# Miniprotein binders against q6w4x9r395to579, part 34

Target 1, 185 residues: q6w4x9r395to579
Amino acid sequence: GHCSLEGGSFVTTFDARPYRFHGTCTYILLQSPQLPEDGALMAVYDKSGVSHSETSLVAVVYLSRQDKIVISQDEVVTNNGEAKWLPYKTRNITVFRQTSTHLQMATSFGLELVVQLRPIFQAYVTVGPQFRGQTRGLCGNFNGDTTDDFTTSMGIAEGTASLFVDSWRAGNCPAALERETDPCS
Key: E = the ipSAE of ESMFold2; O = the ipSAE of OpenDDE; V2 = 0.75 times the mean of E and O plus 0.25 times the DockQ between their complexes.

## First folded at step 5 (miniprotein)

Design P37
Fold by ESMFold2-Fast, scan of step 5:
Structure P37 (fold): chain B 185 residues (1-185), chain A 89 residues (1-89)
Amino acid sequence: as target 1 above (185 residues)
Amino acid sequence: DTLREEAERLYEEAKKLMEEAIRAFEAGNFEEAFELARRAARLIWEAILKAEEAIKEGDTDPETEELLIEAYLLAWEVRFFIREVEEEL
């Protein structure tokens, strides 16, 4: 399955459902029992300076009991708070520069992350078939049904991702009930 | 039913399926154990989602938070069990 975070506010789920996400918090992108050591992939959003997007992705975090790998828009990669030079390797995870504008995090457990650094920070998530029907978070439930990802009026501002993030107190989650019909810049 | 009551029922059903899966495994019925554990995994993730929705809607009961934690731990135990069963298939 493929999931993308693009344009600072757009998400396409593993079931290929596109939606718009508004918020300035850290949110669960992907959590699954298939991830080792209670692993989770998270997305950090902040207020955007770009005229065509109100919020922007500023970092992606992979968190487990052993690792906290942060890949940020300033091209800094840290693990457990320590800056790492690329390529960075652990037993199960490798972070490296794929192109002049892209970093990749490859894993041994069926998760792959590619981040675009320029012209705008964006993320692309690939998961293996073992994740089917066993994911939660911004990327959806990966069950092959695109229609059950539709209830954004219930899901984003008051959804699962916000609840889990709040348990860690990782940023504030302002009410994200902005209408999708807001005028363009 | 409340979301918390739904989550609790799903959690208890998942636990019962895991007890059945463990007994099937101990009896050498590995295919049955696998199927029961896969069903338990699906129910436990539904329980997690319902518990999180209950908290989102204002359920401040510590029992609901404990249920969510226990459900998450059970989900991990189910994954370990499934791997163990796969080795016997």
Scores: ipSAE 0.000, ipTM 0.081, lowest interface PAE 21.6, mean pLDDT 72

Design P38
Fold by ESMFold2-Fast, scan of step 5:
Structure P38 (fold): chain B 185 residues (1-185), chain A 89 residues (1-89)
Amino acid sequence: as target 1 above (185 residues)
Amino acid sequence: DTLREEAERLYEEAKKLMEEAIRAFEAGNFEEAFRLAAEAARLIYEAIEKALEAIKEGDTDPETEELLLEAYELAWEVIRFIREVEEEL
């Protein structure tokens, strides 16, 4: 399955539900029992315009009990707070420069991340078939049904993206400014 | 055509273009491979749009959801292929 974070603030879930992201916090993109050592993929969004409603992706984080790998729009890769030279390898994860404008994080457990650095910071998440029906977060539940793609962290299916997005905040951040987010706005 | 039928047609056309793009790449025709893959990308994103529209309009058939997931898979293959071709240009 494929999930994308594009155009600064747009998300397309594993079940291909598109929506626009409005919020400035760290959010959980993907949690799954298929990820080792309580692993989770997260996205950091910050303000990008003159309005408090504008937001853009500024970093992607893979966090587990062993690793905190951060890939930022400044083209810096860190693990547990220390800058790393590429290619960077751990036991199960390799981060390398795929092209002059793209970094890739490959894993042994069926997760692949590609980050576009320029001209706009964007992220692309690929998961193997073992993740089907076993994902949670902004990328959706990967069950083949888009009607429940806005399932909150409490397991409730919402009709609006803003309640869904707010439920996946990591840390103590304010709620999104806009009440409803859709592919057209 | 229904939206699903249109999406399926676009998906099959994109697959054919990718077969041609791969053959062009293997023959060392990198500019041709790039043009074919770029056209495949355009068609596959159109297929995704049509499949999403069908679902939004109430198509609950598992075959439509499967087509959408397959279209996303092909889109990823196309993007990865284009990056590989760019290295040779």
Scores: ipSAE 0.000, ipTM 0.105, lowest interface PAE 17.9, mean pLDDT 73

Design P39
Fold by ESMFold2-Fast, scan of step 5:
Structure P39 (fold): chain B 185 residues (1-185), chain A 89 residues (1-89)
Amino acid sequence: as target 1 above (185 residues)
Amino acid sequence: DTLREEAERLYEEAKKLMEEAIRAFEAGNFEEAFELASEAARLILEAIYKAEEAIKEGDTDPETLELYLEAWKLAFEVRRFIEKVEEEL
């Protein structure tokens, strides 16, 4: 299954459902019991300067009990807060430069991430067949049915992207604080 | 023609094809709508690649960046439209 985060604010789920959102928070992109050590893939979005009020992907995070790997649009790769030189290898994860503009995170557990650094930061997520019907988050549930791809963190299928995306926010974020000061936001 | 000019031309051609595709869909001509939208998808993807190449070669003019973003917006709309057309086939 393939999930993509492209053009700053566009997502295509594992079941090929495309949608767009505007958010300035960290979002859970992928959670699955197939990920070791309670692993999760997360996406960080911030306000874009290219167009009015657009948001863009600024970092991708893989978090588990052992690792917190952050790949940022500024080409910095960290694990547990420490900058790493590429190629960076752990027992189950290797991060390396695939091309002059792309980094790849390869894993032993069926997850692959490719990040485009220039000219626009973008991410491409590939998961093996063992993940079928076993995923949650912005990338959808990978069950072969696009009608329920907007399943919220509470397990409710929504017809619109906005409620779906907001349900996968990770903790307190700038967007929530901004909404408190704008009565019509 | 510059890469930006090529991207802009392709973007405008894709927009015109989408206007035709929407009219075909509204008239109940689903096969024609699918064919027109599929060609629009091809052109808009080419526009995205041309705009991206212009940016990679040093064109960071805000108008070029806006064209790149607008091309992605149109690509999203084309993809949604094709899904809608497929439901009628």
Scores: ipSAE 0.000, ipTM 0.194, lowest interface PAE 14.5, mean pLDDT 74

Design P4
Fold by ESMFold2-Fast, scan of step 5:
Structure P4 (fold): chain B 185 residues (1-185), chain A 89 residues (1-89)
Amino acid sequence: as target 1 above (185 residues)
Amino acid sequence: DTLREEAERLYEEAKKLMEEAIRAFEAGNFEEAFRLAFEAGRLILEAIRLAAEAIKEGDTDPETRELLLEAFKLAIEVYRFIEKVAEEL
C-alpha cells in the first residue's frame, strides 16, 4: 500500500482516497502494531511563507521507543536530537540519499519512506501487505474501503476531513522538533 | 524486470487518462473529468509503488529512478487537478 503527502497540502490514503489537509502542528501519519517498539510515523505542518492561510509539510518523524528520526525540509536528518550524516544506518533502519533531490528511509519491517526535498517538500509512504487492515492515522486504515478512511483516533468514521485530521493531532510541533525555539500554541 | 515494465505501463495509462480528464474538463464535463482523474491517481500510486520495489530489489537503471520521479510529478498534478475539478461539481 502507498500513501502520499504532496504539494504541501494534499494527502492520498492507502485506499487511494484524496483529501486536502490544513494544519499547523504534528499529526500521526501512520501507527500500526506491525511497527516495532510502538513505532509511528508523524508529519509536521507549519504555515506557508507565501500565505498565512496555507500550510505545508516541513518534516517527517519516525518515533519508537529507541529512535526519533526527523527528516526536515532543510535537508537535516537527526536521531534523538543529534544531527546525522548520510548514509545513516541503525540495526533496522537506513536513511540515505536516493537521488540529488530525494531521501529514502528503508526498514527491515515492511515500511519505506521517500522524501522529496526539492522543489517541493513532500513524502511517500509504502507499506507491505502485512499492514493491510492494521494501520491508523492520516494515511487511513488500509482495508480496501475508502468510505471509512476518515476513521478518527477513537474509531469513529467521519464524513469530513477536518474532524478526522484534528483527532490525529500529536500535541505541539516543538515536541516533534526538539530544536524549535518558537513553539506553536 | 517485470516490476519496472508494469510501472511503466501504469504510468503511461495514468498519463493517457489525465489527457482525457483535461479534455473532459475543457468540454465542461466535470463529472467525467473527476472520474478519469481519480482513476489516473489510483494508477499512478501503483506505478510509484512498483518502481520503488524494483529499485529495492536491485534495479540500478537510471531510467527506473527517472520513472519514479516522473510518477511523483504526475501524482502531484493529478491531485491538484482533482481539487480544481471538485470546485466545479
Scores: ipSAE 0.000, ipTM 0.113, lowest interface PAE 18.3, mean pLDDT 71

Design P40
Fold by ESMFold2-Fast, scan of step 5:
Structure P40 (fold): chain B 185 residues (1-185), chain A 89 residues (1-89)
Amino acid sequence: as target 1 above (185 residues)
Amino acid sequence: DTLREEAERLYEEAKKLMEEAIRAFEAGNFEEAFELARRAARLIWEAILKAEEAIKEGDTDPETIELYELAWKLAFEVRRFIEKVEEEL
């Protein structure tokens, strides 16, 4: 299955349902029991800088109990907060430059991620057949039925993309964290 | 240095074996396709190891880094191809 994040604000789910949203937080893109070490793929969105009303993808994050790999639009790759030079390899994950404008994160567990760096930061997610019917998040549930692709984190199918997207917002929204940050704690 | 040249040779051999594997698959010769792809997998992993050794020994030439990246990309393509062939066996 294929899921894509394109044009700054467009998503196409694993069941090929397209939708658009605007957001300034971190969102769960993919959760599955098929991901090792409680893994999850997340997408970070922020204001594009061209227009106050437009938002765009600024980073993709793979989070597990062992790793927090961040691939940003600035072409910086970090793991657990430390910058890494490419190619970067762990036991099950390799991040490398596929072309002059694309980075790839390849895994041993059936997940592939390609990010386009220029001219617009975009992401493409591929999962193997073992993920069928076992995914949650912005990329949908991968069950071959587009009518329930907007299933919220509470298990309710929504007809509106906005409600669906808001339900998958992660707790580390950049605006909220920045406002409430205490330098002494 | 010879490590980069060895990695390049192995990479090119793996590419040729994959062309043969794809042709065998398209002809319905799934057992032959599987054998050719497994041979390509061995060569491409050897290419990765040789390129990695070159980098560890101080060869940070962009061509060596690019070869290492291309070898990894081909390795994952070979793995996906083997998975497709296994579905037909």
Scores: ipSAE 0.000, ipTM 0.091, lowest interface PAE 20.6, mean pLDDT 73

Design P41
Fold by ESMFold2-Fast, scan of step 5:
Structure P41 (fold): chain B 185 residues (1-185), chain A 89 residues (1-89)
Amino acid sequence: as target 1 above (185 residues)
Amino acid sequence: DTLREEAERLYEEAKKLMEEAIRAFEAGNFEEAFRLAAEAARLIYEAIEKALEAIKEGDTDPETLELYLEAWKLAFEVRRFIEKVEEEL
């Protein structure tokens, strides 16, 4: 299944439900028991400063017990606060430049991320069939039914995107994404 | 057909459906425009999947990568069009 974050603040879920929101925080994009070491994919949104959209995607974060990989619109890749040269490889994750304008994060556990750096920062998430019905977050629950794609962090299906999105806020725009290192590390 | 050839066929079918959807919208046929655009969305996401699998299998042809990127651009345009159509329904 595919989930996309495009055009500033448009999202299309794994069940192909499109929506838009205007938030300036870090949001949980994907959580699943299929992700190792309590892994989660997160998206950071900030003010765009352009006329047609007040907010836009500025970074994507993969967080687990071992790794905090940040890919920012400034074309910097860090892990646990340290800048990395590409290609960068951990045990299960490889980050590399796919084209002059695109980075890819490939994993051994059925998750792939492609980020477009220019002309606008956008992200594309692909998950294998083992994730079906086992995802939660902004990308939806991947169960083939769009009526419950707005399931909040408390398990309630909402009819509107705004209540859904607010439920997936992660740490109220944590300072960690304004700084590379978490103060508690 | 190769994965790239399948992706190209699906992409061209989606483009044709979007041309029809735009014409329906301009004629005031909003329900038909929605139906056509929804089918285009289905085809374009299938094209993205086939193109991505070709790349993952080692297709280094720049035409395949260009197809993948153009398919995502069309997917974005289809979503924006569907939202515009929904405002008229």
Scores: ipSAE 0.000, ipTM 0.143, lowest interface PAE 16.0, mean pLDDT 73

Design P42 (at its last look DockQ between E and O 0.42; V2 from the best seeds 0.00; counts 0 for: pae E 5.1 > 1.5)
Fold by ESMFold2, look of step 6:
Parts: C-alpha cells; sequence; structure tokens
Structure P42 (fold): chain B 185 residues (1-185), chain A 89 residues (1-89)
C-alpha cells in the first residue's frame, strides 16, 4: 500500500483517495498494530511561504516507545532529540540518504518511508500487505474501500476531509481548513 | 441534480483545471501546474464515485456508463501528468 504527502498540502491514501487540507499541527499519519512498541507515523504541518498553500508539510516523525525519529525540512535527522549522522541504524530501523535529495527510512516490520527534501518537502509511505485493513490515520484504513478512508479517530466515517483530518490531530491545534476543493465550482 | 448530472459537472470542472495545469506547465510554473492538476484529480475522483453510485442506484443510461469510462481515462492521464510535473518541482 502507498500513501503520499505531496505539494505541501495534498494527500493520497493507501486506497488512492486524494484530498487536500490546511492545518498547523502534528497529525497521526499511520497507526497500526503491525508497528512495534506502539509505533505511529506522524506528519507535521506549519504555515507555508508558498502562495498557493496556507500550510505545508515540514516534518515526518516516527514515534514508538523507544524512538522518536524526526526527519525535517531543514534536512536534520534526530532520534529522541539527538542529531544523527547518516546512515543511522537501530535494531529494526535504518535511515539513509537514498539520493542527494531523498532520504529513506527502511524497517524490518514492513514500513518504508521516503522523504524528498528538495525542492519541495514531500513524503511517500509504503507498507507491506500485512498492514491491509489494519491502518488508521491520514493515510486511511487500507481496506480497498475509499468510502470509509475518511474514518475519524472515533471510528466515524466523514464526508469531508477537514473533519477527518481534525480528528487525527496529536495536540491542541486549530481546526484544519479545506481551501482548494472545487476551486472553479 | 441527479448523480449523473453531479458527476458531469465535476468532470467538466476537472477538465478546466487540467487545461489550466497544462498551460501553467508550458509556462514553466511547475508548482502552479502541480496544484491545479492535483485539484483536478480530486474532482475526477468525486466524479467517478458519483457516476459509480448512479449506476448502482439503477441509472442504465449509456451516457452515464460513457461518462464513467471517460472520467476513468482522464484520471489516468491526470495521474501521469502529476508524476511528470512532480519531477520538475
Amino acid sequence: as target 1 above (185 residues)
Amino acid sequence: DTLREEAERLYEEAKKLMEEAIRAFEAGNFEEAFELAFEAAILIYRAIEKAREAIKEGDTDPETEELFKEAMKLARRVTEFIREVAEEL
């Protein structure tokens, strides 16, 4: 399954549902029992200097009981607050420079993250088939049915991206806004 | 509006955005082209779902099936264009 965070504010779920939102918060991108030690992948959005987007992706975070790996747009990789030289390895996670503009986080548990650092900060999440039907968050539930990809943290399927995205906030943040659905009506 | 009429409206708006995206790309405005193309993809997804729902609810008009097929073809073209534009970003 593939999930993409592109163009500052655009998301495509594991079931290929595209949407856009604007918000300044940390959001849960992916939760699953397949991630060890209560692992979660999170996306950090903040105000953008780009004229076509109010907010944009600024960091991706992998959080578990043992690790808090942050890959940010300033190209610094940290784990638990400590800057790391690449390649960086833990027991089941390796972070390395894939190309001059891309970093990769590879894992032994079926999660792969590729981050484009330049010219625009973008993220690409890949999960193995063991995750099918067992994901939650902004990347959707990976069950082959796009009608319930906007399922909130309370288990309610929403018809709008903004209500869905707001439910996945990991912090006290303003509500997300949808600015560019149907720009021409 | 019927579900077919809603799907057609969304499809036509997606085509307009795609035309704008192509013009932006040709002008070298790659961030604008990407945003316009992705917004077109969002509208096409909605059009496809509306057309699919119409068929499930009993719309047997061949025009509705044709709209569904045309929207699927446009979605493929828009997706390919988005990948091309992303390489210029």
Scores: ipSAE 0.170, ipTM 0.607, lowest interface PAE 5.1, mean pLDDT 82
Fold by OpenDDE base, look of step 6:
Order: structure tokens, then C-alpha cells, then sequence
Structure P42 (fold): chain B 185 residues (1-185), chain A 89 residues (1-89)
């Protein structure tokens, strides 16, 4: 399964459902029993302009009972708040420079993360087939059905992205907004 | 409007946005194409939801089922297009 965070505020789920949101919080991208030590992948969004619609991805976080690995837009990689030189390796996670503009987090448990640093900070999440039907978060449930991807943390299927996204907030932040499309456009 | 009629409207709007996205792409406006394609996706899935809701509520009109199927096809096309555009960003 491939999940992408692109263009600052666009998401494509593991099941290939595209959607958009504007929020300034940390959100859970991926939770799964397949991630060891209660692991979760999260995305940090912040304001990139003055309007509520000017938001962008600024960091990706992998959080477990043992690690808090942060990859930020300024190319700083930290674990538990300490800056780390690349390549950085833990027991089952390696963070390294893939190209001049890309960082990669490789794991031994079927999770891969590629972060594009420039010109736009973007993230690409790949999970193995063992994750099928066992994922939750902004990246969806990876069950092959695009129509039920907006399932909240409480297991409720939503028709729009706003409530879905808000349900996956990792902290107390303002509500996310779904940009309304002009039906005449 | 009935749920089917709403779904039809959303479907047509999604198609229009997709066409605009394609034109933007052909013109080399990849960022615009990308955004338009996502907007198309949002609308098409709303159409899908409305069509499904209609069926769930007892709409047995074959046109509603056909709309659902066509909307699903368009959704796939839009997603594939997004992937193509993303390669150009």
C-alpha cells in the first residue's frame, strides 16, 4: 500500500482515495498492530500563509514506546529530541539520505517512508501486504475499498474529510477544514 | 433534488474539473492540474456516496446503479491522472 502527502495539503490513501484538508495539528497517519512497540506514524502540519487554507506538511514523526523520530522540513532528524547524524540506525529503523532532496526511513517491519525535502516537503508511506485491512489513520484502512477510507478513530464512516481528519488529531488543535469546491468551477 | 439527481450533478461537475485538469496538464501547468484533479476526486466521491445512499434508501432505478458504476470508473481515472501529474511536480 502506498499513501502520499503531497502539495502541502493533499493526501492519497493506501486504497488510492484522494482528498484534501487544511489543518495545523499533528495527525496520525498510520496505526497498526503490525507496528512494533505501539508504533505510529504521524504528520505535523502548520500554517504556511495567513489564510486558513494555507497549510503545509512540516514534519513526519514516527512514535513508539522506544523512539520518537522526527524528520523536519529543515532536514533535521531527531530521536527523542536529540539531533542525529545520518545515516542513523536504531534496532529496527534506519534513516538515511536517499538523494540530495530525499530522505528515507527504512524499517525491518514492513514500513517505508520517503520524504521529499524540496521544492515541496512531501512524504510517501509504503506498507507491506501484511498491513492489509489492519491500518487506521489518515492513510486509511488499506482494505481495497476506497469508499470507506474516511473511517474515524471511533470506527464511524464519514462522508467528508473534515470530521475524519479531526478524529485523528494527536493533540488539542483547531478543527481541520475541508476546502469547499465551487460547483460552478 | 433527489439523491440521484444530486449525484448526477456532482458527477458532471467532477467530469468538468477533470477536463480542466487535463487541459492544465497539457499546457504544462502541473500544479494547477494537480489541484483540479483532487477537486474532481472530492466531488466524484461525493457523487458515489449520494448514489450509494439512494440505493440504500430503496432507489431501484437502473440509472442510479449505472451512475454509481460510472462514478467509480471516473474515480479510478482521476486517481491515475493524479499519479501522472505528481511525477511532473
Amino acid sequence: as target 1 above (185 residues)
Amino acid sequence: DTLREEAERLYEEAKKLMEEAIRAFEAGNFEEAFELAFEAAILIYRAIEKAREAIKEGDTDPETEELFKEAMKLARRVTEFIREVAEEL
Scores: ipSAE 0.658, ipTM 0.870, lowest interface PAE 0.8, mean pLDDT 93
Fold by ESMFold2-Fast, scan of step 5:
Structure P42 (fold): chain B 185 residues (1-185), chain A 89 residues (1-89)
Amino acid sequence: as target 1 above (185 residues)
Amino acid sequence: DTLREEAERLYEEAKKLMEEAIRAFEAGNFEEAFELAFEAAILIYRAIEKAREAIKEGDTDPETEELFKEAMKLARRVTEFIREVAEEL
């Protein structure tokens, strides 16, 4: 299965469900029992650098009990806060430059990530067939049924992308639906 | 407005957006082409779901089944086009 994060705010799930959202937080892209050491793939969104209030992807994070690998749009790769030169290898993960504009993270457990660095930061997630029906997060549940692709972190199927996305926030970030007008500004 | 009529409307709207996306791509307007193509993808996905739901609820009209198949074909073309456009971003 393939999941893509393109054009700043656009997502296509493993079951090919397209949706758009705006937010400035870290979101869980993929959690699965198939990922070792409580692993999770996450996406960081921030305000776009080009006019208006639109948000865009700025980094992708792979987090487990042992590793916090961050691939940033400025071509910096870190693990546990320390900058790494490519190719960078761990026991099960290799990060390397695939082309002058693309980085790849290959794993031994059926997950592959390709990031386009320029001109726009974009990410492509590929998972093997063992992940079918065993994924959760922004990339969907990979079960071939699109009616439940917006399943929240609480296990509820939602009809809208905004509630789905907000449920997958990782960290203390304001939800789009909770934001109220500033009475002083 | 029936589920089939909703699916037909969404399908035709998606086709028009794809025609605009292709013209934008040919003119070198890659960001516009991407936006238009992705909007077409959202609409065609909705068309597929409405057509599928109509069939599940007992719509046995061959035109509904044909609409579902054509929407699936367009969805595949739109996905391939989006990937092509994304390479230019």
Scores: ipSAE 0.076, ipTM 0.540, lowest interface PAE 6.1, mean pLDDT 78
ESMFold2 (binder alone), look of step 6: mean pLDDT 88; pTM 0.868

Design P43
Fold by ESMFold2-Fast, scan of step 5:
Structure P43 (fold): chain B 185 residues (1-185), chain A 89 residues (1-89)
Amino acid sequence: as target 1 above (185 residues)
Amino acid sequence: DTLREEAERLYEEAKKLMEEAIRAFEAGNFEEAFELAFEAAILIYEAIWKARFAIKEGDTDPETEELFKEAMKLARRVTEFIREVAEEL
């Protein structure tokens, strides 16, 4: 299965259901019991400087009990807060520069991530067949049925994207964080 | 060199690594089998991404779609094999 985050705010789920949304927080893209060490893939969105009221992808995060790998639009890769030179290899994950404009995160557990850095930051998620019916998050449930792709974190299937997206918010919002860094105003 | 051609090379490399991993496993060399299978996993998922990206960028060749499907099948076998090997470590 394939899930894409393109054009700043467009998403295509593993079951090929397209949608768009507006949000400025961190959202869960993918959770699955197939991911080791309680792993999850997340996407960080912020306001877009190139369009009127749009938001855009600014970073992708893979979080587990052992690792917090952040790939940002600034072409910086960190793990657990430390900057890493590419190629960066752990036992189960390798991050490397695929082309001058693309980074790839390959894993041993059936998850693949490719990010386009320029001209616009975009992400492509690939999961193996073992993930079928075993995923949850913005990329959908990968069960072959598009009608329940908007299943919220509470297990409710929605007909529209907005409540679905909001339910997968991870609480870390760049706009909210910026307000907090100026406590004297 | 096209994305499809790169995917084909990666797919063939992954198949060779898996043949080596299976031989290592049958010989009782479980750590070697794991390392070879893990490398095969990295290559096969790179092949999947390249085939998929080629299709998204307008490659309408049925051979590219077939490569993508075959790569997905191999990825499933590799993942299952890694689980089997891990049980012996």
Scores: ipSAE 0.000, ipTM 0.103, lowest interface PAE 17.8, mean pLDDT 77

Design P44
Fold by ESMFold2-Fast, scan of step 5:
Formats: C-alpha cells, sequence, structure tokens
Structure P44 (fold): chain B 185 residues (1-185), chain A 89 residues (1-89)
C-alpha cells in the first residue's frame, strides 16, 4: 500500500481515501506489528506561516526502541538527536538522497519512505503486502474498505476527520477542535 | 510509457545491477558491490512507487500486482545484501 502526505495538509490513506486536517502536533502515521522493536512512523505538522489557518508537514519521524530518525523540511537528518551525513545506515534502515530534491528511507522490513524537500515538503509511504490489514494511524487500516478509514486509536469508526486525527496525536498537544475554538468571542 | 511499463523497466534494471553487485562482492570488491546494490535499491523503490501509482489509477491487472509484490521482495533482498556488504567495509 501507498499513503501520501501532500500539499501541506492533504492525506491519502492506503485504501485511497483522501482527507485534510488543520492540526499542529506530532501524529502517528503508521503503527503495525510488522514494524520491528515497537516501531512507528510519525508526522510533525505546524503552522505554514503565510495563512493563520494553514498547517503543513514539517518533519517525518521513524521511532523504535533503538532509533529516532528525524527528516525535516530544512534538509537535516538526525538520529537520536545527532545530525547525520548521507548516506546514513543502520542495521535495517538506510537514508539517502534519491534526487536533488528527494530523500529516501529504505528498510529491510517492508516500509519505504520518500520525502520531497523542495519546492514543498511532502512524504510518500509505501508498505509491502504483508502490512495489509495490519496498519493503524493516519494512513488508515489498509483493509480494502474505505468506510472505516477513520478508525481511531481506540478502535472506533468516526464520521469526521478531526476526531480521527486527534485520536492519533503522539505528543502533549492541544486537540484540533480546541485550536479552532475562540472562547473569547 | 505507462506507469506499469516504467515500473517493469526499473525492476529489470535493478535485478541486473544486483547481479553485478553480487559478482563484485564475490570478487572481494566491496566498495563496488555497495555502490551497485545502493543504485539497485534506488531503482527498485522507484519501481514500487510506479507500480503502486498504476494500481491507484485503476490498473487492476494481476500482473501489475505481481510486479509490485516481486519488487518488494527484491527490495528486501537488496537491503539485506547492503547490510552484509557494509560489514566488510
Amino acid sequence: as target 1 above (185 residues)
Amino acid sequence: DTLREEAERLYEEAKKLMEEAIRAFEAGNFEEAFELAFEAAILIYEAIWKAREAIKEGDTDPETEELFKEAWKLAREVLEFIREVAEEL
């Protein structure tokens, strides 16, 4: 399956369901028992700067018990907080420059990530067929059925993208609904 | 070229590079083996994306799905090989 994070705030799930959200947090893109050492792929979103209502992808993170690999829009790659020169290699993961504008993270466990650095920061996630029906997160459950693509971290199918997205927050961040509320008005 | 045809071409090129990488490794040319395998990795992952994009655009041909699966299998083999070669550098 293929999941894409494009245009700053658009997501297309593994089952090809598109949606958009306006959150500013770290979100779980992909969790699966197929990922070794409790691995998870995450996306960091922040305000885009030009429009107060726009949010955009600013970094992608692969986190496991051994590694915290961060690929950011400023073209810095770190592992466990230390900057790395490319190509960067671990036992199961290689990060390298695929083109002048694209970085790739290749793995031995059926996950591949490509990041477009310029002109707009975007990410493309590809998983092998062994992940079918075995994924959780913003990229959906990869089961061939788009009607349950908004399944929350608690296993509940929601009708709205905002509740779905909020359920996959990975940090101590405000809920998207709260950021859209102006209690002073 | 269609996306499926592009993926097939990339897949075949990656296989050829891997055969060359294995020969270099067996000859003790570890730096050459690493470079060839790394190039194969780049091409095979591009093939995976082209095949997936073809499927997303409505290509329901079982051969396209089989190409996608075979490309992923080769990708895993390539990454295992790169790890092995790196141990000799």
Scores: ipSAE 0.000, ipTM 0.101, lowest interface PAE 19.3, mean pLDDT 74

Design P45
Fold by ESMFold2-Fast, scan of step 5:
Structure P45 (fold): chain B 185 residues (1-185), chain A 89 residues (1-89)
Amino acid sequence: as target 1 above (185 residues)
Amino acid sequence: DTLREEAERLYEEAKKLMEEAIRAFEAGNFEEAFELALEAAILIYEAIFKAIEAIKEGDTDPETEELFREAFKLAREVYEFIREVSEEL
């Protein structure tokens, strides 16, 4: 399966359902019992400019009991808070520069992450078939049915992206955007 | 300011915010603790980026490398703290 975070604020789920959101928080992108040591992939979104509605991906985090790998839009890679020069290898994870503008995190457990650094910070997540029906988070549940792709952290299938996205916040972030004004124009 | 001096200032500000975040957490103000820690995370990574840029531009001062290491150590502590605060929310 393939999930993408593109154009700063667009997400396409593993079941190919596209949506957009305007939050500025850390979000659970992928949780699964198939990830070792209670692993989770997270996405950090922040305001990209001074515009009221502008938001963008600024970092991707892989967190487990063993590793806290952060890949930032400023081309910094850390593990457990320590800067790592590429290529960086642990027992199960390798981070390396795939091209002058792309970094890749390869794993032994069926998760692959490609990060585009330029011209726009974007992320691409690939998971093996063992993850089918075993994922949760912003990338969806990978079950082949798009009608339940917006399953909240409480296990409820929602019809709207906003309730779905808010349920996967990693913490109590204040509302980043004011109520939309002039939705009629 | 040099890039190192900017990084040092940001590091100290992030450290101060984390002290405030820990106090808020101990007082049971979990929402405030989370917001302060998130602000600290932003500043600490800005400090790290400026320290890396200084090193790339030829700053070989051991103090710059030490600042870089201390900033990353604080960043690790900040993300651990955010994870723990999230469990209380």
Scores: ipSAE 0.000, ipTM 0.109, lowest interface PAE 17.2, mean pLDDT 71

Design P46
Fold by ESMFold2-Fast, scan of step 5:
Structure P46 (fold): chain B 185 residues (1-185), chain A 89 residues (1-89)
Amino acid sequence: as target 1 above (185 residues)
Amino acid sequence: DTLREEAERLYEEAKKLMEEAIRAFEAGNFEEAFELAEEAARLIFEAIIKAYRAIEEGDTDPETMELLREATKLIREVAEFIKKVEEEL
């Protein structure tokens, strides 16, 4: 299955349901028992540099008990806070420059991530068939039915993307990002 | 010391440096504020790394995860503060 984060704020789920959101936080993109060591893929969104009323993808994070791999829009790759020279290889994960504008994270457990760095930061997630019906997060549940793709972290199917997206916030991010101090910038 | 104890110590030191950085900024000592905030950032990054290593080595205590969340929040605040200081330099 394929999930995409494109155009700054558009997501297409594994079941091909497109939606848009305006959140600024770290969100759980993919959780699954098929990911080793409690692994999760996360997406970081922040305000767009061109339009402050829009949000855009600024980083993708793969977090497990062993690794915290961060790929950011400034073309920096870190693991556990340390910058890494590409190609970077761990036991089960390799991060490398696929083209002049794309990085790829390849894994041994059926997850592939391709990140477009330029002209805008975008991400493409591919999962093997073993993930079918076993995914949770912004990329949906991968069960072949789009009517329940907005299933929240509490297991409730929502009719609107906003409640769905808010349910998948990671960490201690406020819902409205009310801590913004400079509304002009 | 355990990794968690080291992370907690580094985090507390970073908070003290940020209090000093804010006071320096309010006094118009922008160069001092910048240097203190940069040092605080380094200590916070070390705290984050040590907290993650503690978790990787089997630390299941909720306080370790809470420390990691607070350190991650503080580094974002420090980055915004440094940007503000640079505008005054």
Scores: ipSAE 0.000, ipTM 0.099, lowest interface PAE 18.8, mean pLDDT 73

